# VHH binders against Prephenate dehydrogenase [NADP(+)] (TYR1), part 6

Target 1, 284 residues: Prephenate dehydrogenase [NADP(+)] (TYR1), of Saccharomyces cerevisiae (p20049r14to297)
Amino acid sequence: KVIGIIGLGDMGLLYANKFTDAGWGVICCDREEYYDELKEKYASAKFELVKNGHLVSRQSDYIIYSVEASNISKIVATYGPSSKVGTIVGGQTSCKLPEIEAFEKYLPKDCDIITVHSLHGPKVNTEGQPLVIINHRSQYPESFEFVNSVMACLKSKQVYLTYEEHDKITADTQAVTHAAFLSMGSAWAKIKIYPWTLGVNKWYGGLENVKVNISLRIYSNKWHVYAGLAITNPSAHQQILQYATSATELFSLMIDNKEQELTDRLLKAKQFVFGKHTGLLLLD

## First folded at step 29 (VHH)

Design v3 (from u4 with I34M S61E)
Fold by ESMFold2, look of step 29:
Structure v3 (fold): chain B 284 residues (1-284), chain A 121 residues (1-121)
Amino acid sequence: as target 1 above (284 residues)
Amino acid sequence: EVQLLESGGGEVQPGGSLRLSCAASGFTFSSYEMSWYRQAPGKQREWVSTITEGGDTYYAESVKGRFTISRDNAKNTLYLQMSSLRAEDTAVYYCAKDTGYGWRDYSEDYWGQGTLVTVKP
């Protein structure tokens, strides 16, 4: 069996190299305009480079679309119809709803859809890292076993979710928490009062130092990854709206000097979210 | 704010040499693959050379043996040493941060404004 990879960005290249190192036959492409460049850069690579996704799709038994999330629908529309009968197809995007919609819309109906999401960056050792596998449509019983056998070479911790479960979990833990810290940075910029400019040595070892460091890391990373997730993930939209609503409600209680109501609401939230926590807090 | 500023372009006689520079700021320069592209009047932008974060270099066939890409991570600067210049090397040369692989859109933040190289007839 032949594994096809459409898209040779960082994650696609990681997968191509891992699969070939494990002995799988791998055929890859990117944009046609990059063919000569990629042929030179990857002349010694173990995977086979071809000019376009039609050539990948017509030769592959398992196809992984490793393309930027904003383009997944367009690229699947272009290359999906070239898939062989019964081909297994998946992607690598961090938000699965648009990817699943593209596959359902444009792939031949006889294709299986089993997609993945490595919960780590492309320059991290894959061993022990979480790998989400989503068996969305498998008309043939051997398809899921095959994908599992291919993914075994990553030595990741395999986690099985539906795309709805995956998108909900990622919205709850990734999008809304990043939005909170990005909003804090935006607020600092607008009021021009910064925690690190107040007091001497105030931030070493304190809780505010932890919050500032997390904010710095989020702003210093490729923030466009967060923006892309927020744009393409409907669950992230709903969670960000709920965050904004909750923040507004809490601050309105503070502005109106409703101290008892604020305290009661925070204590109920503490009980609901953390329960009867009796141990040391995290970072203590 | 990402910024890429090319310099070193100009007019040169055939067989001459130029050294292009690209001053980079607003990102961790040493962590990114950097490339040179060029665009002649009325033609599509074409790849010239790439240097990885690890220092491996790659060249288009049309420039192999004549051009040398290098980087100075301490100065956040990308270079292209061009030798044995020919009329077909006349183009605007662009510095590029990272790659467009995986159908990633190159934003304006990923390209410099370009520097013109003219090899006189």
Scores: ipSAE 0.470, ipTM 0.718, lowest interface PAE 1.5, mean pLDDT 83
Fold by ESMFold2, fold request of step 31:
Structure v3 (fold): chain B 284 residues (1-284), chain A 121 residues (1-121)
Amino acid sequence: as target 1 above (284 residues)
Amino acid sequence: EVQLLESGGGEVQPGGSLRLSCAASGFTFSSYEMSWYRQAPGKQREWVSTITEGGDTYYAESVKGRFTISRDNAKNTLYLQMSSLRAEDTAVYYCAKDTGYGWRDYSEDYWGQGTLVTVKP
């Protein structure tokens, strides 16, 4: 069997190299206009470089779309129809709903859909890192086991989710929490006060240092990636709206001096979030 | 905001040399792969050379042995040393940040405005 990779950004390249090092036959492409450039850059690579995704799709038994999430629908529309009968297809995007929709819309109906998401950056050792595997559509009995056998070379910790579970967890842990910190930064800019300017110099402590480091890390990253996740992930949208509502409600309780009602709401929230946690809550 | 400003272009005799510079700002220069592209009159833009974050270099076949790409991370500057210049090297030369691989949205925001190199007949 031959593995196709459409897209040779950092993650696609990581997969191509891991699969060839494990002995799989791999054919790869990116945009046609990058073909000559990539031939020079990867002249010594063990994977085969071809000019376009039609050439990948017509030769591959398993195709991984490693393309920017905002373009996944367009690229699948272009190359998906060239897939062989019974090909397994998946992607690597961090928000799965648009990817699944593109696959369902444009792939031949006889294709299986088994997709993945490595929950680490492309410059990290894959061993021990989480790898989400989503078996969305398996019409052939061997498809899921084949994908598992291919992914084994990453030596990642495999996590099996539906795309809905994946997108919900991503919204809960990555998109909406980043949006909350970005919103705090915007508020600080508006009032021209960053709270830890004096506090960092005089209030050295674990929790305050964590808040400063998170703020710096979030604003040092490419924030448009996080905004894109919020735009394309309906669960994140709902959670951001609920966050704004809850923040307003809590503030109203504070300004109205309703201390007991505020305390009761926070204790209920604590019970829901941490009530089943049997260890010490250490956030210093 | 990413800014790339090319300089060092001009007219040169066949067989001559030029050194192009690209001053970069608005991003962490040392964290990104950098490239030179060129566009001759009436032709599409073509890749010339790339230098990675780690300093590995790659060249288009048409310029191998004549051009040398380098970077100075302390000065946030990319260079292209061109020698043995030929008439076919006449083009506008562009500095580019990062890559558009994986169908990444790779707009003119990641390119300089270019510097003209003219190799006299």
Scores: ipSAE 0.611, ipTM 0.819, lowest interface PAE 1.1, mean pLDDT 84
Fold by OpenDDE, fold request of step 31:
Structure v3 (fold): chain B 284 residues (1-284), chain A 121 residues (1-121)
Amino acid sequence: as target 1 above (284 residues)
Amino acid sequence: EVQLLESGGGEVQPGGSLRLSCAASGFTFSSYEMSWYRQAPGKQREWVSTITEGGDTYYAESVKGRFTISRDNAKNTLYLQMSSLRAEDTAVYYCAKDTGYGWRDYSEDYWGQGTLVTVKP
């Protein structure tokens, strides 16, 4: 069996290497104009690099489109028809709706659609990380079994969702989370006042420590990639709007000196998110 | 907003040297692979050189041994030292930022405006 990867960005490359290391035949491409560069860069790679997605598609049993959601339609329109009979096709997009739509529209009808999404960045080890597998359209159980076998080499925690469920979750975990912490970081930067500079004991430990660390982590990474991808998700739009609304409302309560109402609202949120949890939220 | 601004281009005689610079802003420069491309008159853009986040360098065959790509992360600047310049090196040189995810985007948003290098006697 041959695994094809169209797109050799960070995540595409990660998958290519993992599959190759596991003993799978892997054939990859990126944009045709970058072939010479990539040929040089990956001269010692064990996966096969070809010039374009047609060559990948004709030879692959499972094709993974590792492209941005904004480009998925165009790329699938170009290379999708070149998929051989019985090919399984998936992607790595963080927003699955455009991906699924592209697959439904441009792939041969005999292609199975099983798509995936690693819920971590390319610099993070795949082991133990969440991996969403979406069996959207498969004619035979063997197709799904095959994909599961391939993905097993990542040693990730596999989660099975529909693309709709996926997109809802992604909206929460990527869009809202990033929006929240980026907003905090941006605010600190603009006012030139940072929590860690206000005093040794004022913002020490607990939730404040978590907030600062996560914010720094986000800013130190390619956060804009995930944010940009997430906002293409309709669910993300709603979540971001809700976040903004909630933030504004909380702020209003503060400036209006509505302490009890603010407290009640926050406690309600706490109860909703954490329930009756009273223990540590972080690992020892 | 991502900004890439190339500089250092000009006219030079064959065998001469030039150093191009690309000033980057609007993103964490050190976190991205950077590349040089060039486009000669009437030709398509072609890859020239790439430097990874870790400092690994790659070159097109046509420029190997003559060009050196480097970066200064503290200055958010990408460089291309060109030596032994030839007439065929005449082109607009572009600085490009990697998208960092999936399919490499050729969008103009990740490219500078370019700087012209003319090699003539």
Scores: ipSAE 0.026, ipTM 0.474, lowest interface PAE 4.3, mean pLDDT 86
Fold by OpenDDE, fold request of step 31:
Structure v3 (fold): chain B 284 residues (1-284), chain A 121 residues (1-121)
Amino acid sequence: as target 1 above (284 residues)
Amino acid sequence: EVQLLESGGGEVQPGGSLRLSCAASGFTFSSYEMSWYRQAPGKQREWVSTITEGGDTYYAESVKGRFTISRDNAKNTLYLQMSSLRAEDTAVYYCAKDTGYGWRDYSEDYWGQGTLVTVKP
């Protein structure tokens, strides 16, 4: 079987290489205008590079559209009809609603729709990272089994969701979380004071280490790609708005020196998130 | 705001050399792949060369062995050293920033205003 990848950005390339290394036949394309450039760049690559998505579609048993959510409709409209009979089609978008809509609208009715989303950046090792698999529309159990087999080579933690569930989760994990940690990082940069510079053991603890490491991880990656994709998620708008509101309110309490009210609010949040949990959450 | 400013263009005789520069601002220069494109009169824009964040370089077949792409991250500057110039190298040369997205969109690429290179026959 042949895996097709339409879009050779960072994540598309990551998948192409992983699948190829695992022994799958892989055929890829990006925009036709970039074919000459990419031909040179990937001259030593083991996957096959072709000029356009029609050529990918005609040869692929499973096609992965690795394109932005904002472009997914147009691209699927163009190349979708060229899919082989019985082809499985998926994507890598962070917001699945526009992707699913595009697939439903423009793919042949005989195509199965099984889409995925790695919940990490392109510079992060896929091993142990969350991978969402969405079996949206499949005629045969074998289709899903095949996709699972392909995705297994990533050695990721597979999570099975609907596209609706996915979009709710990604609104939090890719929109609000990014906003929060980017805010921390930007604050540190602005004041030129970083947690690790305040003393050897000033920020000692597993949770503190996680916060710093996540922030650094986000800044060390192409975080804007995922942040941008999250903008198309309606749930993200609401969650980000709430985050901003909450942050502002907390800040106001700090400025107003309302220590008790601030403490109460934070403890309420703690209770909501952690419940009756006591002790260390992480290894220190 | 992303800004790219090309310079170094001019008139040169066949066999001559020019060095183009692209001053970049408004983004973390060192984190992005950068490219040179050119557009000759009456022709479509074509890819010339690319340099990755890690310093890997790639060239169009037409310029291999003659052009050298490089970058100075400390100065946020992209360079294109051109040698053995030919009449067919006459074009407006553009500096481009990688979009960084999963689907490369030529229309959405960040481009400078370009610098004209004229190789007289």
Scores: ipSAE 0.034, ipTM 0.488, lowest interface PAE 3.5, mean pLDDT 87

Design v3 (from u4 with I34M S61E)
Fold by OpenDDE, look of step 29:
Structure v3 (fold): chain B 284 residues (1-284), chain A 121 residues (1-121)
Amino acid sequence: as target 1 above (284 residues)
Amino acid sequence: EVQLLESGGGEVQPGGSLRLSCAASGFTFSSYEMSWYRQAPGKQREWVSTITEGGDTYYAESVKGRFTISRDNAKNTLYLQMSSLRAEDTAVYYCAKDTGYGWRDYSEDYWGQGTLVTVKP
């Protein structure tokens, strides 16, 4: 069987290489305008590079769209109809709603939809990392078995979710990420005091470490991608709005000099999250 | 000052239809993502639908295929067309402005007062 990958970004390439190394036949493409460049770049690659997604789709038993969520609809609209009869189709997007909608809209009805999402960056070893597998639509049990077999080569921890569950989970993560980014990053910028100027490892405690590390991770990467993901995921909207509401309310309490009410609210939150725990977190 | 005023709520029988409106003022309406939320008695507020400034629409699974969100930027108005209404759709429906990644102007209200929708035989 042949695995097709449409999109040779970082994650697409990672999958292409992993599957090839595992002995699978792999056929890949990226944007057609980059074909010549990529042909040169991947001349020594073991996977086959073709000019466009039509060529991938015609030859693939399982097609993985590895494209940005913002482009998934357009790309699937273009290449989806070229999927051969009985093809399994999936994606790698971090927000599954647009992906699933695109698949349902533009793929032939005989195509099975089994999509995946590795919950790690492209530079991280896949072994032991969480991998979400979503069996959205499959006519045959064999389809799911096949995808599982393919994904097994990543040696990841497979987690089975619906796309709704997936998006909810990712939304929570994204909301936390934004909260940390806005709360810490903005604060640092305003006060002109940064963690790295305070000395090495001057932030102690699990919660502080989490906030700082998440913020730094955002700054060390493409922050606009994180923002885009949050915007794209409707499930995140509620959390973001709630966060904003809470922040406003807390701010109001501060302005109004309602110390006791503020304290009570914060302590209630503390109790809810940490219970009776005291001391440093993440050391047990 | 941001103002959102919901209207169009009322009582309807199961299977019926209703169209909600949200009149927006105090900000550049066309530049913001807008959303509908609802809160049933005794339950938490839940997301219903979103429309981006570019016109992309998203729906909660519970309302997909039955509800349609739209906007008229010239009128600064957000709409929610509701069809095939069910008892579980009974709630106060709220219009919401994009909060900008959760960071908002603390002096502004990004929520309307809501409009009640009651679905009963």
Scores: ipSAE 0.000, ipTM 0.218, lowest interface PAE 13.5, mean pLDDT 84
Fold by ESMFold2, fold request of step 31:
Structure v3 (fold): chain B 284 residues (1-284), chain A 121 residues (1-121)
Amino acid sequence: as target 1 above (284 residues)
Amino acid sequence: EVQLLESGGGEVQPGGSLRLSCAASGFTFSSYEMSWYRQAPGKQREWVSTITEGGDTYYAESVKGRFTISRDNAKNTLYLQMSSLRAEDTAVYYCAKDTGYGWRDYSEDYWGQGTLVTVKP
């Protein structure tokens, strides 16, 4: 069996190296215009480099699309039709709906669709980190166990979700929290009032330092771009709308001096999040 | 906003030398690999050389031994020292920030406008 990786960004490269270190045969590509560059850069790598995704797709029994989420539909449209009969195909994007739609639209109907998402960056040790595995379409009884056996070398904590569950959790944990911090920064920029002193020797202690550091990380060029892409998740739209509505409602209660109603609402939220019998929706 | 400005191009005799510079701003220069590409008339852009953030260098076969890539992180500047120039080295030379691996959204904003190198017949 041969594992194909289309896309050699940081995460695709991590997977290629982990799989070859575990003894799997791996064939990789990126854009054709990078072929000569990648041949020089990865001359010592254990994986095989080929010119394009057609060559990967025609030779692989399991194909992982490791491409930027905004391009997944285009790239699957180009290379998906070259997949062998009965190939297992998956991706690594952080928003699964467009990826699943692309696979359903462009792959041969005899392909299985089992996709993944490592919930960590490529510079992090994979051991113990969450790995989402999504068994979307399994027409062959051994496909799911094969993907599990391939992914075992990462030594991650495997979490099994549907793509709908994955996108909801991602929206709940990543998109809305980033939207909240971006909204606070945008409001302060609009009014030109920033409540914390910035600069050397002007940090505040304790919890306030944590707030400032998180804000700076989210507004960093890299994290700001990521956060913007994450909130385009269709499942996140409902949560972001609810966040904006809830913020407005709480402010209205404060302005209207409704202390008891504010307290009651906050206690209900606390009980849901931290009360007895608290569980995550997706643990069941 | 990322800005890359190439300079140092010009006309040179066969066997001659030129040093190209690329002044960078709008990003943390030392955190990214940088590359030179070139485009001859009627041809697609081709890769020339890359230097990683850690200083490792890679060269296209056609320029190995003749071109040397380097960077000065204190001046946010990328360099290409070219020697033993040939007619086939005639092209517009472009500086590029980072990579587009994995089909990242990699726009013209990550490239300079180029500097022309002409090697006389």
Scores: ipSAE 0.568, ipTM 0.769, lowest interface PAE 1.1, mean pLDDT 83

